# Ledger of designs, part 35: VH-VL binders against dITP/XTP pyrophosphatase

Target 1, 211 residues: dITP/XTP pyrophosphatase, of Hydrogenobaculum sp. (b4u8r9)
Amino acid sequence: MKLMICTSNKKKFEEISSILESLKKDENLDLEFVKPPKEIEVEEYANTFLSNAYLKAKAYYNAFGIPALADDSGLVVEAFSDNLERPGVYSARFYKDSFGSHVLKEEDFKLSKDELNNLKVLRLLEKEENRKAKFVSVVAIVLSNNYGIFGEGELKGHIAKEPFGNFGFGYDPIFIPEGYNTTLANIENKDKISHRRQALEAVFFMLKKML
Below, E stands for the ipSAE of ESMFold2; O stands for the ipSAE of OpenDDE; V2 stands for 0.75 times the mean of E and O plus 0.25 times the DockQ between their complexes.

## First folded at step 23 (VH-VL; framework fv_faricimab_arm2)

Design e02 (from e01 with heavy chain R54K Y103W; at its last look DockQ between E and O 0.54; V2 from the best seeds 0.00; counts 0 for: pae O 7.2 > 2)
Fold by OpenDDE, look of step 23:
Structure e02 (fold): chain C 211 residues (1-211), chain A 124 residues (1-124), chain B 108 residues (1-108)
Amino acid sequence: as target 1 above (211 residues)
Amino acid sequence: QVQLVQSGAEVKKPGASVKVSCKASGYTFTEYYMEWVRQAPGQGLEWMGWINPKSGYTDYAQKFQGRVTMTRDTSISTAYMELSRLRSDDTAVYYCARDEPYWSDWEYDAFDIWGQGTMVTVSS
Amino acid sequence: SYVLTQPPSVSVAPGQTARITCGGNNIGRKSVHWYQQKPGQAPVLVVYDDSDRPSGIPERFSGSNSGNTATLTISRVEAGDEADYYCQVWDYDSDHYVFGGGTKLTVL
């Protein structure tokens, strides 16, 4: 059986494929991981990781008729939890999200998008005692028109008081994983605690039962 | 300090092979993809391919398929690029460059750290 | 194949603003990166993801991207800014990194 890994990022494809290949070796499954024949535009307008992952996988399945795997991930801050997880599906563009709206100042234009996202999180948490947070990844596989499976992974931790680290991207400079005393930006071998790996392992476990 | 240090200049005959090394320091070698780019004299930049130092997985530009081999030695944090069946138009400065990863699933990395370059001259 | 088009050269007086364009079909939908290369040196990343700056790059370097044109803007240009500048994108169709032809910035 062929399984499309639905990402336009070749490095992500390699990462996901590598993980899945390693998992496959142990089970001696007849599974081939392939890239979609072409990229299709998928609007990720859903408000949950699962919904977005499913929408993406479903779109590719509908387009090519091959089982499709897609993922969605982001940061969830517990103090921001209302009806929607925040930053959540808006993780990449949280700085311009309506939640906790902020008028950008001239000085803000000197910052990167990641820095703006981090700044907003820190600003919103300034008066909050609860700094618990987690990275979440959901992987969905659409196998047929009426059947899909999914796996979820998470990395628990909390938000630091200030950014720390000169390396890394996204929310790494402000996220301290459980069991650590420094931010992700300063941790080596991040793959070992990857929420994405957890999600892939989970969904693969389900998949192998079907094969 | 994060840096990439490449091997010295090479002079080769047509039909020969050249292997350029790129030693990484100041960061965890296996955490970042390594890119290779070349630049002919007076010309622009041309992407050749990349390697994942952790897995050894590679992806080459179509132009170099079957002629380029990218490898790594994790024990010494060194990446290698070998180009075979050299011809005169392979004369160029060859660069290794570290990718700067993006968290977005749909974004591609920029090359944030570059080696100093290795001049390879192919002449009869 | 996807092609990025840059002007071969741009000239600017010291203290003025230089604008270097990078044209590509629907480039506004892509992430554009910019590199500075001085003679005899390796390229240096100056702008990534259209408008973000790496640490250590002066704020006078900025970028924008919309429609079919990405632009690198260098304000208060200095003599030391004289260099070649390259734009870069990923092409989904060919699965290649694509560079522009480069623009030589001359400071008068």
Scores: ipSAE 0.018, ipTM 0.565, lowest interface PAE 7.2, mean pLDDT 88
Fold by ESMFold2, look of step 23:
Structure e02 (fold): chain C 211 residues (1-211), chain A 124 residues (1-124), chain B 108 residues (1-108)
Amino acid sequence: as target 1 above (211 residues)
Amino acid sequence: QVQLVQSGAEVKKPGASVKVSCKASGYTFTEYYMEWVRQAPGQGLEWMGWINPKSGYTDYAQKFQGRVTMTRDTSISTAYMELSRLRSDDTAVYYCARDEPYWSDWEYDAFDIWGQGTMVTVSS
Amino acid sequence: SYVLTQPPSVSVAPGQTARITCGGNNIGRKSVHWYQQKPGQAPVLVVYDDSDRPSGIPERFSGSNSGNTATLTISRVEAGDEADYYCQVWDYDSDHYVFGGGTKLTVL
């Protein structure tokens, strides 16, 4: 069976394929991981990681008739999250989300998108004692018109009081993973992708039972 | 500090090969992709390919497929680019550049740290 | 293959705002990165993912991207901003990173 890894990011394709090939090692599975023939623009309107991952995988499946794997990931801050995880699916664009928009001022918008996102999180947590947070990854596989599987992984931690560390993008400068005393901006790779590996392991376990 | 230090300038004859080194320091070498870019005199930037230092996996631009080989030695945090069957139009400055960590959730493909460049002159 | 088009040069007076464009078919659907290259030096990343800045880049560098045009904006330009500027994208169909032809910014 061919399984499309539905990402236009070459490095993400390599990472996901490498993890899945490692999991497949010593298994007698007729399973090949392939690049989609063409990039498809997918509108992600859903409010959960699972729904967005599914929508992307389904769009590729509909276009090419090949089983399709897609993912969605983001930051979840416990203090902002009620019946909906936040920033959640809006992690990359949290600065323009209506939730908590009052903490950003007009003059702040001279900052970059990543700086705005980080600033918004920090200001919303200024008087909050609960700084628990996690990165979440959800992987969905569409196997046929009405059938699919999914898995989830988490990297737990908390939000620092201020940005720290050289290098890194997104929320890395303000996220301190469990078991560490510094931000992701200063930590080795293997701990930074554990949630993605967890999600892939979960779907691979289920996929193996079907092959 | 984070830096990429490349080997010195080379003068080569047509038909020869050149191997440029790029030594990383100040960060974990295997956690970031390495890109190679060249710039002919007075011209713009031209992408050549990349290597994943952890796995050794490579991907080359079509123009260089069959002539370029990218490798690394993780024990000394050094990436290499070898270009064979050199021609005069391969005269250029060759750069290595660090790319976003392959583990990042933020799917950015920006080249955030560049080596100082290695001038390769191909002349008869 | 995918083509990025930049003006060959842009001139601006000190203290004014420079705008450098990068044209491409549906470039607004891509992440655009910008590099500054001073004479005899390696490129330096100044804007990534359309509008973000790496650590150490002054806030007066900003970017935007929509439709068929991405724009690098440098406010309150200084003599030290005189350089070549390149836009860059990843093009899925050709499986290549693509650079624009470069724009020479002159501060008069």
Scores: ipSAE 0.480, ipTM 0.811, lowest interface PAE 3.2, mean pLDDT 88
ESMFold2 (binder alone), look of step 23: mean pLDDT 92; pTM 0.940

Design e03 (from g05 with heavy chain D31E S104D D105H; at its last look DockQ between E and O 0.51; V2 from the best seeds 0.00; counts 0 for: pae O 9.6 > 2)
Fold by ESMFold2, look of step 23:
Order: C-alpha cells, then structure tokens, then sequence
Structure e03 (fold): chain C 211 residues (1-211), chain A 124 residues (1-124), chain B 108 residues (1-108)
C-alpha cells in the first residue's frame, strides 16, 4: 500500500517519513510512504486540528485515489481556550487573530511574526495565574471514500514569564515542557516533536492492525 | 552570536574535487537544515542542495546530482560540501546558509544566516 | 524547470520608492523570500514569506505576492539600499529552491 505524506515542505516530509520508517523497521508490512504527485491547494477553514488535517488528507485522496496522511498542529493555552482550543489552528498567525488583539500596539508590528505571536501570548497571560499550555498534533489518514483514522499527541507544559533562548523560533522561547526547567529553545529537537511522534505512533499502530 | 564560518579560498584544476567546510556556532547545529548555494563571478545565486545535520539526510539540485556530496560532523558542528569532477564553470563563491527549523505550522524555508563564502577557482 | 524572472536593474532617486518584481507561474501560491547582497558580501534575508521582515530589517522593506508577480518594495530609498536583490521560492514539482536572476538597485 502506498500512503501519501501530504505536505509540500521538505523538512516536514522528511520528519514524518523518518518517524514512520522507524516505526516500520523490521515489520514485514506492505507499506510505502510517498510524496504526492502534485501539490493540492487546500482551503483550511475549520476550527479544529482534526478537521483541518482531514480536509487536507481528503483533498489529496480525492485528487489521486491513494491513501493520504495529513496533519495539523499548534499551541493550546488553557487560559485562552474554552469551547475551542486557542491559539489552536491559528497558532502561526495568532498576532492577527481577533481574539485578544487589544494587547498588541501599533509599534509592536515592527517585530517579526514569531515575535509578535510570542508577545501576544505573554501579554494575554500577564495577569493570569493559569499558564498551562500544550502543543497538540493531530494526524489523519483517509483510507477510502468513507473510511479514515486519526491519532493525537500532546506535549504538555506551561508558558514562561518571559522569553528564553532564540526568539526567531516559533513558540519555543516561551514554552516550558512538563518535566523541564527551561524552554523548548534550549532542548534538542527530538524532544520538541514528541507530540507529533505520539500522533504518528497512534495512527501507525491502527494502520498496522489493518494490514 | 549566531554565525557560520567557512573554510578558505581554494584553487583547483579541472577534474579535481573540492570540499568546503562550514562551522556553525551560537545555535544548536542539529536543529537547522544547512543549505548550499553558489554564485559564479558576476552572476546570480544558484541553489545546490541541503543536508539535515540531525539525520544526515540530503537533497541535491538535479544539476549537481552525481557530483555533489553533502556531509556533516555533529561533534564539531560542521557541515561539508564536496564537488567532484570540477570544470571551469564551477568557478564560484560557495555559501552555506542556515534554513529555519520546522515546528507547528511554521514551514519557513528562508535562509536566515549565511556563511561568508568560499571562493573556488577552477583553472588549468 | 521553474523560472523566476527579475528585471536586471531598477533605478530610483533617494527618498523615493523602489519596486523590484519577481515573475513566476502562479508565484502567488508560493512563499517568496527576498535577499539583499552588497558587493563582496554574503546575501542578507530582508523579506520572507511574501511580506514578513526578519528582526532588525527596517519597515521600509516590504513585500507583496499575488497572481504571477511578487514585489519587493523599498520606501524612502537610501544610498545604503544600493545592492543586488534576489527573490527565491521553493518549487514543489521540481523539489528545488529557485532564485531569480537578481536585480541591481541603483540609487541615483
């Protein structure tokens, strides 16, 4: 069986396929991870990681008739999250999301997008005692027109009082993972992807039982 | 703070090979892809390929496939680009450049830090 | 195989606005990055992801991208902005990073 890893980013494709190949190691499975033949433009309009991952996987499946894997991930801050996880699917563009936009000032917009995202989170939590947060990854696989599976992973932690480490790197400078006394900016990359590995392990084990 | 320091200029004859080094400092070497770009005198930038320092995985531009090898030594935070069967039109400045890490929705592929460049001259 | 086309040169007076174009098939669907290179120096990233600036790059540098054209805009041009400018994309179909041919900005 061929399984498309539906991303146009070379680093993301390598990361995901590397994890799946390591899980497959010494398994006698008829399973091959492949790059989609063409890039599909997918409008991601849903409010949940699962729905966005599914929409992308479904679009690729519809285009090529090959089982398709896609993911969505982001930061979830407990104090911002009620019925929906926040920043959630808006994690990359949180600085321009309407939620909490009042904490950013005109002069702040000279900062990079990553710095703006981090600043917004920090200011929204300035008076907040609850700094619990997590990175979430959801992986969806569309296997046929009416059948798919999904897996989820989490990297729990909390938001630091101020940035530490290299600020030009997503939310890493402000996220302290559970079990650590420092931000992700000071931790090896393999530990930063534990939520993605969890999600991929979940779908892989389900897929293995079907093969 | 963050910098890439490349090996010095080299003069080579046609048919030889060259190995350019790129030493990283001020950041975690294995978290960023390393890109290689060259620039012939008076001309534009030409992408050659990348290496993932964590895994050692590579991808090369088709023009250089079979002639280029990219490696790294994580113990000394150094990436290498070796170009074989050199010819006169390989005369160029060779740059290493850091590519941002992948995380969450951030799928940046911009080259944010560049080495100073290594001039390689191929002549008889 | 994917080609980015830039004008070879652009000339503007100091204090005016320079616009450097980067043409490509459906480039509006790609993330475009821009590099400044002064003589004898390595390139410097000035705009990424169409319109964002790295930390430390003046707000005078901005970008846009739609349709078949991406544009680097430099407002209130200074003599120090005189350089070569390159656009860059990742092309999924070829698995290549592609640079434009470069545009020499001359400040009259």
Amino acid sequence: as target 1 above (211 residues)
Amino acid sequence: QVQLVQSGAEVKKPGASVKVSCKASGYTFTEYYMEWVRQAPGQGLEWMGWINPRSGGTDYAQKFQGRVTMTRDTSISTAYMELSRLRSDDTAVYYCARDEPYYDHWEYDAFDIWGQGTMVTVSS
Amino acid sequence: SYVLTQPPSVSVAPGQTARITCGGNNIGRKSVHWYQQKPGQAPVLVVYDDSDRPSGIPERFSGSNSGNTATLTISRVEAGDEADYYCQVWDYDSDHYVFGGGTKLTVL
Scores: ipSAE 0.489, ipTM 0.801, lowest interface PAE 3.1, mean pLDDT 88
Fold by OpenDDE, look of step 23:
Order: C-alpha cells, then structure tokens, then sequence
Structure e03 (fold): chain C 211 residues (1-211), chain A 124 residues (1-124), chain B 108 residues (1-108)
C-alpha cells in the first residue's frame, strides 16, 4: 500500500518518511511512503488541529485516490481559552487574530510576524500567573472515503517572561519545554522531544493494526 | 556563536574530483539540514542540494545528479560535498549553508547561516 | 523550470527607499526569502517567509509578496546597503530551490 505524505516541503517529507521508515523497520508491512503527484491548494479554515489535518489529508485523497497523511501543529497557551486553543491553528498568524483586545500600531508592523506573534502572547500573559503551554501536533491519515485515523503529540512547557535567543523561528524564543531551563531556541537535540514524532508514532501504531 | 567554517581554496584539473568540507559549531549539527550552493565568478547563486546530517539522506539538483556526493561526519560536525568529473564551468565559490527548521511545516526554510565559501578553480 | 526575474540593477540616493522586485508566476503562493551579498562575502539572510526579518537585521529591511511579484524594501538606505540581493523560492514541480538572477543595489 502506498501512503502519500502530504507536505510541500521536501525536507519535511524526508523527515516524516525517515521517522516512519524507522517505525516499520522491524515490521513486515507492505507500506511505501510517497510524495503526492502534485501540490494541491487546501484551505485550512477549521478550528482544531485535527480538523485541519483531516481536511488536508482528505483533499489529497480525493484528488489522487491514494491513502493520504497530513499534519497540523501549533502552540496552545492554557491561560487563554480551553475551547479555542489559542494560538492553536492560528499560530502562524496569531498577531492578526481577533483574540485579545490589542490593536496593532503602525510601528508594530516593522516587526517580523514571529516577533509580533511572540509579543502578543507575552502581552496577553503579562497579568497571568498561569503560563503553561504546549506545542501540539496532530497527524491524520485518510484511508478511504469514510475512514481515517489520527495520532497526537505534545510538548509541554511554559511561556518565558521574555524572548531569549537569537536563533530559531516561530515561538521558539518564548517557549520553555518541561524539564528545561531555557527556551526552545537555545536547546540542543530538539528532535528528541519533538511533538511531531510523537504524533507520527501514535498514528503509525493505529495504522499497523489495520495492515 | 553559530558558524560554518569551510576548507580552503582548491585548484583542480579537468576530470578530477574535489571534496569541500564544512565544519559546524555553536549548534547541534544533526538538528539542521545542510545546503550547498555555488556561485560562478560574476554570476548568481545556484542550488546544488542538501543533506540531513542525522540520517545521511540527500537530495541533489538534477544538474548535479550522478556527479555530486554529499556526506557528513557527525563525530566532528562536518559536512562534505564532493564533485567529480570536473570541468571548467565548475569553477565557482562553493557555499555550505544551514537550513533552519520551522515548526510550521507548510513553510519552506531559509538558509540562515552560511560558510565563508570555498573557491574551486578548474583549469587545464 | 520555474524562473525568478529580478532587475539587474537598482540605484538609490542615501536616505531614500529602495525597492527590489522578484517576479515569478504566482509567486504570491510561495514563500520568498531574500539574501544580501556584499563583494567577497557570503550571502546573508535579510528577509524570510515573504516578510519576516531575522534577528540582527535592521527594521529598514522589509518584504512583501502578492500576485506575481515579491518586493524587498530597504528604507533610509545607507552606503553599507550597497550589495547584490537575491530572492529565493522552492519549486515543487522541479524539486529545486530557485534563486533570482540577483539585483545590484547602488547607493549614489
């Protein structure tokens, strides 16, 4: 059976494939990981990681008729809203999110999107005692029109009082993983604590049972 | 300090091979993909390929397939790019560059750290 | 193959704003990165993901991307900004990173 890894990023494809190959190393599964024949446009308008992952996987399945794997990930801050999971699916564009009452000033647009996102999180948490947060990854596999499986991975931690580190993207400068005393931007061997790896392991376990 | 330090300039004859090294420091070598880019004198940048230092997996530009080999030694945080069957138009400065990962898997990574470059001259 | 088109040169007076364009078919759907390269030096990332700026890069550098054109904007241009600038994208069809031809920015 072929399984499409639905990412336009070839490095991500390689990474995901590598993880999955490792997972099936001792298994006698007829499973081949392939890139989709072409990239298709998928709108991620859902409010949950699972829904977005599913929508993406489903779109590729519908397009090519091959089982499809997709993922969605982001940062979730506990103090914001349990049901909204903010920044959540809006992680990349949180600075434009209607959540919170802050109105961006003209000078704020001189900052990068990552800086704006981080700044907004920090501003919203300024008076909050609960700084717990987690990175979440959900991997969905659509196997047929009416059947799919999924796995979830989490990296627990908390939001720092201020950004630390000059390297890395996204929320890395403000996220301190559990068990560490520095931000993700300054941590070596990040792969060992990868929420994406956890999600892949989880979904692979389910997939294995079906094959 | 994060940096990439490359080996020194090379002079080769046509038909020979050249192997350029790139030593990483200031970060975990296996956490980032390593890219290779070259630039002929007075010309623009040309992508050659990448290696995953963790797995050893590679992907080469079609132009160089069968002629380029990218490897790494994780024990010394060093990446290597070997180009064989050299010809005059391979004369260029060769760069290694770190490709920094981003948690948003739908965005392509930029090359945020570059080596100083290695001049390779191919002449008869 | 996917092609990125840059003007070969742009000239600007000190203190003015320079705009360097990168043209590509539906480039607005791609993530565009920009690099600065001064003579005899390696390229330096100045803008990534269309409009994000790495730490250490002055706020004078900004980027935008829509339709068929990405633009690097350098405000309050200084003599030290004189360099070659390259745009970059990933092409899914060819599985290649693609660079523009480069633009030489001259500060008058």
Amino acid sequence: as target 1 above (211 residues)
Amino acid sequence: QVQLVQSGAEVKKPGASVKVSCKASGYTFTEYYMEWVRQAPGQGLEWMGWINPRSGGTDYAQKFQGRVTMTRDTSISTAYMELSRLRSDDTAVYYCARDEPYYDHWEYDAFDIWGQGTMVTVSS
Amino acid sequence: SYVLTQPPSVSVAPGQTARITCGGNNIGRKSVHWYQQKPGQAPVLVVYDDSDRPSGIPERFSGSNSGNTATLTISRVEAGDEADYYCQVWDYDSDHYVFGGGTKLTVL
Scores: ipSAE 0.006, ipTM 0.539, lowest interface PAE 9.6, mean pLDDT 87
ESMFold2 (binder alone), look of step 23: mean pLDDT 92; pTM 0.937

Design e04 (from g05 with heavy chain D31E S104D D105F; at its last look DockQ between E and O 0.39; V2 from the best seeds 0.00; counts 0 for: pae O 4.7 > 2)
Fold by OpenDDE, look of step 23:
Structure e04 (fold): chain C 211 residues (1-211), chain A 124 residues (1-124), chain B 108 residues (1-108)
Amino acid sequence: as target 1 above (211 residues)
Amino acid sequence: QVQLVQSGAEVKKPGASVKVSCKASGYTFTEYYMEWVRQAPGQGLEWMGWINPRSGGTDYAQKFQGRVTMTRDTSISTAYMELSRLRSDDTAVYYCARDEPYYDFWEYDAFDIWGQGTMVTVSS
Amino acid sequence: SYVLTQPPSVSVAPGQTARITCGGNNIGRKSVHWYQQKPGQAPVLVVYDDSDRPSGIPERFSGSNSGNTATLTISRVEAGDEADYYCQVWDYDSDHYVFGGGTKLTVL
C-alpha cells in the first residue's frame, strides 16, 4: 500500500519518511511512502490540530485517491484553553489573534512575528499562576472516504516569566520543557521533533493493525 | 556558543576529490539539518544540498548530482562534503550552515549559523 | 528555473534609508530570507520569513514581501552596513534553494 506524506517541505518529508521507515523496519508491512504527485491548495481554517490535519489529508486523498498522511502542530497554553487551545492552530500568527484583552502597541510592530507572539503570550500570562504549556502534534491518515486514523504527540513544559536565549525560532525563548530549567532557545537538545515522533508512532501503531 | 568550524583551505588538481569537514558545537548536532553552500570568487551564493545528521538522509542540487556526497559522524558532531571529479570552475569558498528548525513546518527554514568557509582551489 | 533578481548595487548616505529589492514571480507567496555578507566573511542571517529578525540583529533591519517583490529595508544606515546582501527562497518546482545575485550596498 502506498501512503502519501502530504507536506510541501522536503526536509519534513524526509524526516517523516525516515521515522516511518524505522517504525516499519521490524514489521513486515507492505508500505511505500510517497510524495504527492503535486501540491494542492488546502485551507486550514479549523480550530483544532486534528481538524486541520484531517482536512489536509482528506484533500490530498480526494485529489489523488491514495491514502494520505498529514500533520498539524502548535503551542498550547493551559491557562488559555477554556474553550479553544491557544495559541494552538494559530501559533504562527497568534499576535494577530483577537483572543485576549491585551492590545499591541504601535511600537510593537517593529518586532518580529515570533517576538510579537511571545510578547502576547507573556502579557496574557502576566497575572496567571498556571503557566503550564505543551507543544502538540497531530498526525492524521485518511485511508478511505469514510475512514481515518490519527495519532497525537506532545512535549510538556511551561512558559517562562521572560524570554531567554538567542538561538531558535518561534516560542523557543519562552518555553521550558519538562525536565529542564531553561528555555528551548538555550538548551542543546531542543527536541522539537519529539512530539511529532510520538504522533507518528501512535498513528503507525493503529495503521499496522489494519494491514 | 553555537558555532560551525570548517577544515582548512585545499588545493587540488583537476579530476581529484576534496572532502571538507564542518564541526558543530554548542547545540545537539543531530537536531538540525546541515546545508552546504559555495561561492566562487567574486560571485554569488550557490546552494549545493543538505543532510539530516540524524538519519543521514540527503538531498543535492541537480547540478551536483552524482558528484557530491554529504556524510556525517555523529560521534564527533561533524558533517562532511565531498566533491569529486573537480574542475577549475569548482574553485570556491565552501560553507556549511545550520538550518534552524522552525515551528512552521510548511516553510523552508533560513540558515542561521554559518561556518567560516573553506577555500578550495582547483588548478593544473 | 526560478530566478531572483536583485540590483547589483545600491548607494546610500549615512543616516538615510536603504532599500534592496528582490524580484521573483509571485515571490510574495514564498518565504524570503536575507543575508548580509561583508568582505572575507561568511553570510549572516539578518531577516527571515519575509519580515522576522533574528536575535541580535538591529531593529534598523526590516523586511517586506508582496506581489513580485521582496524588500530589505535598512534604516539609519551606518558605515558598518556596507556589505553584499542576498535574498533566498525555496523553489518547489526545481526543489532548490535559490539565491539572488546579490546587491552591494555602498555607504557614501
Scores: ipSAE 0.041, ipTM 0.555, lowest interface PAE 4.7, mean pLDDT 87
Fold by ESMFold2, look of step 23:
Structure e04 (fold): chain C 211 residues (1-211), chain A 124 residues (1-124), chain B 108 residues (1-108)
Amino acid sequence: as target 1 above (211 residues)
Amino acid sequence: QVQLVQSGAEVKKPGASVKVSCKASGYTFTEYYMEWVRQAPGQGLEWMGWINPRSGGTDYAQKFQGRVTMTRDTSISTAYMELSRLRSDDTAVYYCARDEPYYDFWEYDAFDIWGQGTMVTVSS
Amino acid sequence: SYVLTQPPSVSVAPGQTARITCGGNNIGRKSVHWYQQKPGQAPVLVVYDDSDRPSGIPERFSGSNSGNTATLTISRVEAGDEADYYCQVWDYDSDHYVFGGGTKLTVL
């Protein structure tokens, strides 16, 4: 069986393929991971990681008739989240999301996207007691028309009072994982893909039972 | 201070090979991809390929397939680009540049830190 | 084999606004990055992902991207902005990073 890894980012394709090949090692499995024949423009307009992962995988399946894998990931801060996970699907662009936008000032916009995102989270939590957060990854596979599987993984932790550390990117300077007393940015060897690995492991386990 | 420092200028004859080094400091070498770009005199920028320093995995522009080899030594945080069967039109400044690894929440592939460049002259 | 087209030069008076274009088929669907290169120096990233700035780049550098044209805009141009400017994209079909031919900005 061929399974498309549906990303136009070469580095993301390499990462996901490498994890899946690692999971397949020493298995007698009729499974081959392939690049989509062409890039597909996919509008990911949904409010959940699963819906966005599904929309992307479904678009590639509809275009090429090959089983398709896609993912979506983000940061979830409990204090911001009610009926919607926040920043959630807007994690990469949180600085320009309407939720909580008043805490950013005109002078802040000289900062990079990552710095703006981190600053926004920190200012929104300035007087907040609940600083619990998690990284979430959802992987969806469309196997045929209206049939598929999904898996998810989480990295639980909380938001630091201030940025700390010199390693990493994104929310790493403000995220303290469970079991640690420092941020991901102060940990030289990152395990931040573990929530993606969890999601891939879950879906691979189910896929293996079908093959 | 994040910095990429490249080896010195080289003069080569046609048919020879050149190996340019790029030493990284001020950041975790294995967390960022390394890109190689060249610029012939009076010309624009031309992408050559990238290496993932963690895995050693590479990808090369089709023009250089079979002539370029990119490697690294993680113990000294150094990337290498070797170009073989040199021609006179390989005369250029060769740059290494740092690029973001894949990151789930914000993806861009811009080259944010560049080495100072290494002039390679190929002449008979 | 994706091609980015830039004008070879743009001239502007100090204090005015410079606009440097980067043309490509459906470039509005790509993320466009811009680099500044002064003579004898390595390129420096000034705008990425169409319109965002790295830390340390003045806010007078901005960008836009739609349709078949991306534009680097430098407001209140200074003599120190005189340089070559390159646009760049990733092209999925060719598996290549592609640079434009470059634009020399002259401040007169």
Scores: ipSAE 0.397, ipTM 0.778, lowest interface PAE 4.0, mean pLDDT 87
ESMFold2 (binder alone), look of step 23: mean pLDDT 92; pTM 0.940

